# Designs tried in a protein design chat: VH-VL binders against q0aze0. Part 170

Target 1, 268 residues: q0aze0
Amino acid sequence: MKIILVNNRFKENTEKKAQEIAGQLSALNVEVIIDNGLDEPYAGTVDFIMVLGGDGTMLRAARRYGQRAIPVLGVNMGTVGFLSNIEINELAEYLPLILREEYSLEARMMLEVAVFQQQSLLTRVFCLNELLLRSNSPRMLSFALEISGQKLEPYRGDGLIVSTTTGSTAYSLSAGGPIADPQLDAFIVTPVASHIINKRPLVVSPEREISLHLLEEREAIIGIDGQIKMDFGAENRVLIKRAPHPLLMVNLKAKPFFTSIDRSLQRQ

## First folded at step 7 (VH-VL)

Design D9 (framework fv_inotuzumab)
Fold by OpenDDE, second read of step 8:
Structure D9 (fold): chain C 268 residues (1-268), chain A 122 residues (1-122), chain B 112 residues (1-112)
Amino acid sequence: as target 1 above (268 residues)
Amino acid sequence: EVQLVQSGAEVKKPGASVKVSCKASGYTFTSYYIHWVRQAPGQGLEWIGGINPSGGSTTYRRKFQGRVTMTADTSTSTVYMELSSLRSEDTAVYYCARDTIEVYGSGYFDYWGQGTLVTVSS
Amino acid sequence: DVQVTQSPSSLSASVGDRVTITCRSSQSLVHSSGNTYLSWYLHKPGKAPQLLIYKVSNRFSGVPDRFSGSGSGTDFTLTISSLQPEDFATYYCMQGTHWPYTFGQGTKVEIK
C-alpha cells in the first residue's frame, strides 16, 4: 500500500505530525509520500490520500489529486471545517480500517474551470469549492453570465461566485448563498454585492455549462478556492463545468451535516 | 514560443521498457494536457494516451492499458511516457503533443514534439 | 470508437494544382457545445506533425491562406487551393469531439 500524506508546510504542527504518521505507516510496511506543498504533486500511483489539516489543505489536495480517483481522507488538526472526516486523535483507531480498505466513499462534485484569452486556453483548474470573479478596483464589474447558451441579464456588482454544493458553506455562504446538501450535485451561482439588492443566487444543474466574461474594460480577478488567483480582463472568458471526476472522500465516521451546521458556522 | 522537445532515439530488446521524455516550454505547463501519439513504419498516427500535468491524471488507450505509464514533473515541465513489455510492433516514432482541450475529452493538438524513434529488435 | 476515414489514401499532383482531401467520420462530430472538433495535420518524414486547421475551418497561426477546411457533421474537406513544393506530405484528419481521439489513415500527397 502507498499513501500520500498531504499537509501544509507553513503549519509546523501538521509537518511534525506528517513525519510521525509517516514513520508509523512505514513501520507497517506502508509506502508513504509526504506532500507539504513544496514540490509538484506526486506523479506515481497511490492507494490512499490522507489530508492532515483544515479545509484549506483539503482544497489543495483536491486540486492536486482529485482527478486520480484516489480515496481522500480529511484528518482535522483542531480547526473548524466541513471537509475533514476524523480528528487527528482518532487516526490510530481508524488506521486498521484504512489499511484494510474498509471504508465508504462519498463522491463530491468538483468544478472544471477553464480561462481563455479569446479562443486560447490560458489555464484549466479543477477545484472543490468555487470560482470567484471579482473586481480588482473600487468600481463594480459589468459582466455577462451565460448558462447553457442562455444569456442572462448583465450582472453589475463586485463579483460572482460559482460554487459546488461542497463549496456552499464556504465563500458562497458569506455572500448570501444557500447551504446545500453535499450529497447533491449542483452549481450555486451567488452574486457578490450586486447592484440589484434582491439578486438571488441560482441553483443550476451540474449538466449545464456556465460562462462569464466582462462587458467592459475593467480589472478583475479570478479566484479559485481562495488559494489561486489570476488577472481577468475584457479579453478573457471563463467556462465552468462539472469536473469529469468527483473527489472521492473517505467516510470512516458518520458526520451529521445538518445537525452540526449551526455549530460549525458559529465557529467560523 | 511553445516548444516540446523529446528525448533521443532508443533501441530496446523485446520485453524491455522504454521511457521517453517530453520537455515543454513557452507556456504554462500545468494548463494543457500532453498526449502521446506514435507512428509505426508504414502506418498512420495512433493515439496512445494523455496526461494532465496538473495532478498527474492519465487516460490511456485500451490496447496500451497495463503497459503504458505517463508521468509529469512540474519542476522541470517534463512529461514522461514509459512503455513496458516491448514488442517488435512497438517499433515506431513516438510524439508528444499539446492538447488545446476546451472541454474534457474534446480538443486538438496545436504543438508537437519532434518525435522519438523507439526500435524494438532482438 | 469513432472511425475516421480519409480519401483518397494517396494522390499525385503538380505544383499549382488544387488538391482536395476528404475526411468522413462514423458519427457526427458536433459537440454538445456546438463546436466541431475536426482538425487537420501536415506530416513530413523526420519532422513533427503540424496543425493546419482546427474546428473544421480555422487556420492555425502561420498556416498559409491556400489551406482551407470545410464541412459539417460527418463530412469534412481540406483544400489546398494551389499546391506548393513544401506541401508534399502526408495529411491527417483527427476527430477530437469524442473520446478517444482518432485519426484518419492519412493521405499522401506526392509530386506528379
Scores: ipSAE 0.000, ipTM 0.458, lowest interface PAE 13.4, mean pLDDT 91
Fold by ESMFold2-Fast, scan of step 7:
Structure D9 (fold): chain C 268 residues (1-268), chain A 122 residues (1-122), chain B 112 residues (1-112)
Amino acid sequence: as target 1 above (268 residues)
Amino acid sequence: EVQLVQSGAEVKKPGASVKVSCKASGYTFTSYYIHWVRQAPGQGLEWIGGINPSGGSTTYRRKFQGRVTMTADTSTSTVYMELSSLRSEDTAVYYCARDTIEVYGSGYFDYWGQGTLVTVSS
Amino acid sequence: DVQVTQSPSSLSASVGDRVTITCRSSQSLVHSSGNTYLSWYLHKPGKAPQLLIYKVSNRFSGVPDRFSGSGSGTDFTLTISSLQPEDFATYYCMQGTHWPYTFGQGTKVEIK
């Protein structure tokens, strides 16, 4: 068995813990590859991905490995989050189940994001939560949204979010989008501080293709999962589709999505 | 390593202009805003404004509008703040600071220049 | 402009003391993303300000564990669990949620 152990190098305790866990797994004849985010993703074949950290570390793991149809387990290191399944102090208890492949998998849709300059592809990335288009200055954006070739009336405001259902509880929620069952596949299109009164969040089939471009030259960025920032100008176009493969998340114990989000909203 | 290095102290007469520089190194210059903050003697920190080096867009606090100009030179990774029509109350240490301007839009200052003392006296 | 008020303006403390500084904003600092952009800085005369805490409770790289931040909405606290000699300084909070960014007036921590 070969496992990738993903950790966050900026959390001091996490690097040491990753080395300890790698040693424990090696003692059980498991080959371990440590990914702390600095290098290119490991290119070889692996059987399992273990993510040590919070939701941010899981989002990075999903972008790097989510298209490879490999089981991904989130192990919480002390930060409360929605994408982890077990706590670090539970790992020893669940490790035999992991090694025997005695767990269920939950498929979570991902976005494929392609950024073009005119007709040339500049970059292609995948994400688990959302793509954000936003102004990178105090000036409001004017931009066009097309859904499967159908051109909508222009948008004016701070930006737009194109979210997965997993991302429905991330920035899309804060911007006024709906809470979606993460077991549904759909795009959620949520405007950010729109100056056009009737611009509502849209729930769109995941089979559709979404494109965005600026109608005026402005300083803007495309944001991926709140972690990657790319410059975006009037010569750019972004194309968003459902990614070819969902992220396969490991369930070793049940986490109640609806009661968790309900409790979270009572606090706000 | 991220570094912001500012130009040296300046002494100016009332009515003159001063131009302070802030040279960035150790990161992609166009990926972060640079803001300017001052501290007058016996006072707290006061935000003046900021610039996006990528496109040159600027934001200024209203009380400085018309007197402050911020510019960026991408070839030298340097940001400039020019303050005109100087008054004695503009005597202060001026700092440049890197604004994270996080993916979702708002930010905080993670790295700061060493400061430039500007003295306005007759 | 969003007004940010610190209390106290100054305090006297001894090495080993627990120190608490508060910061209050005139309106909510919750950004549309759900993040709260309240940061804390340490400033000593002749030195650049130094980031201690960002987004309410996150310690910046290299900042000792004795520094912690907490709070929500409009009320925020910086705590130093056991004051060290190098911690005698002026502390500032800053809100980065709303334009323009605004600082608190500062809290000077002085030797007792």
Scores: ipSAE 0.443, ipTM 0.751, lowest interface PAE 2.6, mean pLDDT 90

Design E1 (framework fv_bermekimab)
Fold by ESMFold2-Fast, scan of step 7:
Structure E1 (fold): chain C 268 residues (1-268), chain A 124 residues (1-124), chain B 107 residues (1-107)
Amino acid sequence: as target 1 above (268 residues)
Amino acid sequence: QVQLVESGGGVVQPGRSLRLSCTASGFTFSSYGVHWVRQAPGKGLEWVAAISYEGSNKYYAESVKGRFTISRDNSKNILFLQMDSLRLEDTAVYYCAKDRIYYGSGTFYGMDVWGQGTLVTFSS
Amino acid sequence: DIQMTQSPSSVSASVGDRVTITCRASQGISSWLAWYQQKPGKAPKLLIYDASSLQSGVPSRFSGSGSGSDFTLTISSLQPEDFATYYCQQANSFPLTFGGGTKVEHK
């Protein structure tokens, strides 16, 4: 068995813990590749991906490896979140099940984001939570939203979020979007500080294609999972589709999604 | 491990052509945007050109537009700069540099890996 | 083109000194700014990206701040290996442009 161990080198004791876990796995005849975010993704074939950290580390792992259809396990290192399945102090207990492949997989849809300059593809990225279009100045954006060729009335406001159901509890929630069962496949389109009071979040089929472009020259950015930023001007267009493969998340331990989100909302 | 190595620099005559190469190793070359940056002797850094990870988008400084062509061969992990109609003002050390961010030059433009540089000069 | 102006063009400093370098853009560039260190005869080394994010392996005595058009690079306690030329670079739009450089010299 070959496992990629994904961690964040710059968070507290994470690198030391990753080395300890790699040693434990090696003692069980498991080959370990450590991805601490400093290098490009490992290009070889692997059997399993173990992510040590919070939701941010899982989002990076999903962008780097999510399209390979390899099981991905989130192991929480003390940061509360929605994308981890077990805690670090539980790893030893669950490791035999991992090695025997005694777990279930939960498929989570991902976004494919393609940014164009005129007709030329500028970049193509994948993400687990969302794309955020936002103003980078005090001025409101005026932008066009098109869903599978259907042109909506222009939007005015600070921006727009196109989210997966997994992302429904991230930026989309902060902008007033609905909480969605992450086992559903859907795009959630949530306006950010819209000037038009009746602009509501939309829940659309994951087979739809969503495009965005500015109607006026403004300083704007596109954010991917809160981790990648790209400049976005009137010469640019973004096309959002369902990614070819879902992220395959390992389920070793029951996750009570609805009770967890309910408690989170009561605390905040 | 992660390395960029330039080659192809040398002494040229004004008006002639020269092709620079940059060989990448230790990282997935096809996943990153890459740049050419030059530095004239005793002067500061000047960005010259960039190419997206897939090769479809190319960008140039105004001083080299129409004379220089950036290209890449992802199967061989090589970046090229074809320099035509060379002028005395093109005298510089030419560096190739990798964009820090995976999936292209349209993201954060911090260049985290640089080659050693290759010198382009003109004979008297 | 966006012009990047660095000040000072040179600074004389001693080991242990706090050094601050300023970079000003001719127009707003949000946080699209990187800082580099270059030693004589060597390629530049990335220190800071996105105005304030420290590159992996760079000592914590280096820090960046600012947004919009005014940015600073600070070295909290200068070490012998820090005598070098420092450059800012805007990443807001093509063509990418560098500042003129700030040479940190021995007193």
Scores: ipSAE 0.000, ipTM 0.420, lowest interface PAE 14.7, mean pLDDT 85

Design E10 (framework fv_bermekimab)
Fold by ESMFold2-Fast, scan of step 7:
Structure E10 (fold): chain C 268 residues (1-268), chain A 124 residues (1-124), chain B 107 residues (1-107)
Amino acid sequence: as target 1 above (268 residues)
Amino acid sequence: QVQLVESGGGVVQPGRSLRLSCTASGFTFSSYGVHWVRQAPGKGLEWVAAISYEGSNKYYAESVKGRFTISRDNSKNILFLQMDSLRLEDTAVYYCAKDRIYYGSGTFYGMDVWGQGTLVTFSS
Amino acid sequence: DIQMTQSPSSVSASVGDRVTITCRASQGISSWLAWYQQKPGKAPKLLIYAASSLQSGVPSRFSGSGSGSDFTLTISSLQPEDFATYYCQQYNSFPLTFGGGTKVEHK
């Protein structure tokens, strides 16, 4: 068995904890690779990915490894989030089940985001939560949204979010989008501070292709899961579709999504 | 550098057929939708047909629907207009034009690059 | 079909003049309107797309405005190279349709 331990080197105590866990796994004849985010993603074959940290670390792991159809377990090492399944102090109790592959998997859709400059592909990235198009200046954007070759009325405002159902509780929620069952596959398209009356969030089939481009030269950015930021101008175009593979999340214990989100909303 | 060149125009008799070609260079032809637009002598512009970048979506003006067929060969960077059952009112300079938008699967956003045109006329 | 009506059909102007050309759609086309310039014997050139967005390389004296059914192209200070015929074109619905053209000629 070969396991990747994903951690955040810049978080206090996470590197030390990752080394401790790696030692424990090695003693059980498990090969361990540590990914602290500084190097290229590990290119070899791997059987399991253990993410040590919060939701942000899970988003990075999903971007780096999510398309490889490898089981990914979120292990919380701080404030409880939506993407972790167990706490770090529970790991020893669940480790035998992990090694015997006695767990269930939950598939979570991902986005495939292709950003072009004129006709040339600048980058292709995958993400678990969302793509954000946002103004990078005080001026509002004017942009075109297309859904499967259907041209919608122009958007004017601060931007737009194209989210997975997993991302429905992230930035899309803050912008007024719906809470979606993460077990459903759908795109959620949420305007950010639209100045056009009656622009509402859209929930569309994951079979759709979504595209965006600016109708007027403005300073804008594309954000991916809140972690990647790219300049976006009138010469750019972004194409969004469902990624070929979902992220396979490990369930070792029941996580009550609806009660968790309900409590979170009462406290905000 | 970026260029579209039409060919295949000429003198025809009513009821006959012509195939126009438009050769693209200096840009990635396979990424863009393309149009045929015509202009009769001394008259205004008339949109004729368009084809999406991959070739799966085709659109026609009512006056040519059923008589003209638009197609493309992305491996050779060539756009075609097959013109059947030609009528005197088809007399015009035919322009090919590149759409502004790339990877549009049926959407078009204006024509930013145009060829010089090829003339289709009829003998008496 | 959406009919595009341009007015005037011709306008006489001098270098330095402000020229305004109007285009009216027979039904709503949102902002999906382009403006083209055509000089005698030459292919059209795109000036404006999405009703008000200036095409790269086009001088800033050209501007477009309007939405829905009524649109305007303005040349703020006419230059010698601007004597030409101008066309509006809707791309909201198929078939795509052009206006009849407006010829800007010397006084």
Scores: ipSAE 0.433, ipTM 0.762, lowest interface PAE 3.4, mean pLDDT 90

Design E11 (framework fv_bermekimab)
Fold by ESMFold2-Fast, scan of step 7:
Structure E11 (fold): chain C 268 residues (1-268), chain A 124 residues (1-124), chain B 107 residues (1-107)
Amino acid sequence: as target 1 above (268 residues)
Amino acid sequence: QVQLVESGGGVVQPGRSLRLSCTASGFTFSSYGVHWVRQAPGKGLEWVAAISYEGSNKYYAESVKGRFTISRDNSKNILFLQMDSLRLEDTAVYYCAKDRIYYGSGTFYGMDVWGQGTLVTFSS
Amino acid sequence: DIQMTQSPSSVSASVGDRVTITCRASQGISSWLAWYQQKPGKAPKLLIYAASSLQSGVPSRFSGSGSGSDFTLTISSLQPEDFATYYCQQGNSFPLTFGGGTKVEHK
């Protein structure tokens, strides 16, 4: 069995705990690869991915490994989030189940984001939550949104979010988007501070392709999962579609989504 | 240098056929939708036909539908217009033009690059 | 088919003049209108797309406005190289349609 431990190098307690867990797994004849975010993703085959940290660390793991169809377990090390399944102090209890592959998997859709400059592909990135297009100056954007070749009326405002259902509780929620059952596959398209009256969030089929480009030269950026930032100008185009593989999240412990989000919203 | 060059125009007799070509250079031809637009002597512009970047979608003006066929060869960077059953009212300079946007799936945002045109006219 | 009515058909102007050309669509086309300039014996040149977006390399004296069915091209201070015929073109739906053209000529 080969396991990747994903952690955040810049959180001292997380790095120490990752080394400790790696030692315990090695004693059980498990090969361990530590990914602390500093190096390229591990290129070899692995059987399981264990993410030590919060939702941010899970988002990074999803971008690096989510398309490989490998089970990914979120292990929380402090603040309870939406993407972790067990707490770090529960790991010893659940480890035998992990090693015997006695767990269920839930599939979470991901976005495939292709960014072009003129006709050349600049980058292709996968993400779990969302792509955000936003103005990088006080000036509002003017941009075109296409959904499967259907050209919508121009958008004018601060930006737009294209989200997965998992991302419905992240930036899309803050911008007025709906809360979606993460077991559904759909794109949620949420405008950010639209100048045009009655621009509403859209929920569209995950089989559709979404494209964005600026209609005027502006300072804008694309943000991916709140972690990757890219400049975006009038010569750029972004294409968004459902990623070929969902993230396979390990479920060892019941975590009721609706009760959790309801409780969270009462506190915010 | 981004350019489109038309060829194949000439003098024809009514009822005959003619094939126009448009050769692209200086940009990735396979990424863009392309159009044929014509202009009769002393008259305005008239859109004739369009083909999507992959060649899967084709569009025609009613005046040419059933008589003209648009096609493309992305490996050679060439656009074609096969013109059958030609009529006197088809007399015009024929321009090819490129969509402004790349990877458009039938969407249109203006035509930013045009050829010089090729004249189609009729003998008595 | 969407009919594009362009007015006037011609306008006589002098260098330095403000020139306004209008274009009306027979049905709503949102902002999906382009403006072109054509000089005698030459191919058209794209000036404006999406009703108000200036094409790269086009002088800032050219501007477009409007949405829905009524659109305007404005040349704020006419230059000698601006004497030409101007066309609007709707890109909302196929078949694409052009306006009849407006010739901007010397007084």
Scores: ipSAE 0.281, ipTM 0.710, lowest interface PAE 5.1, mean pLDDT 90

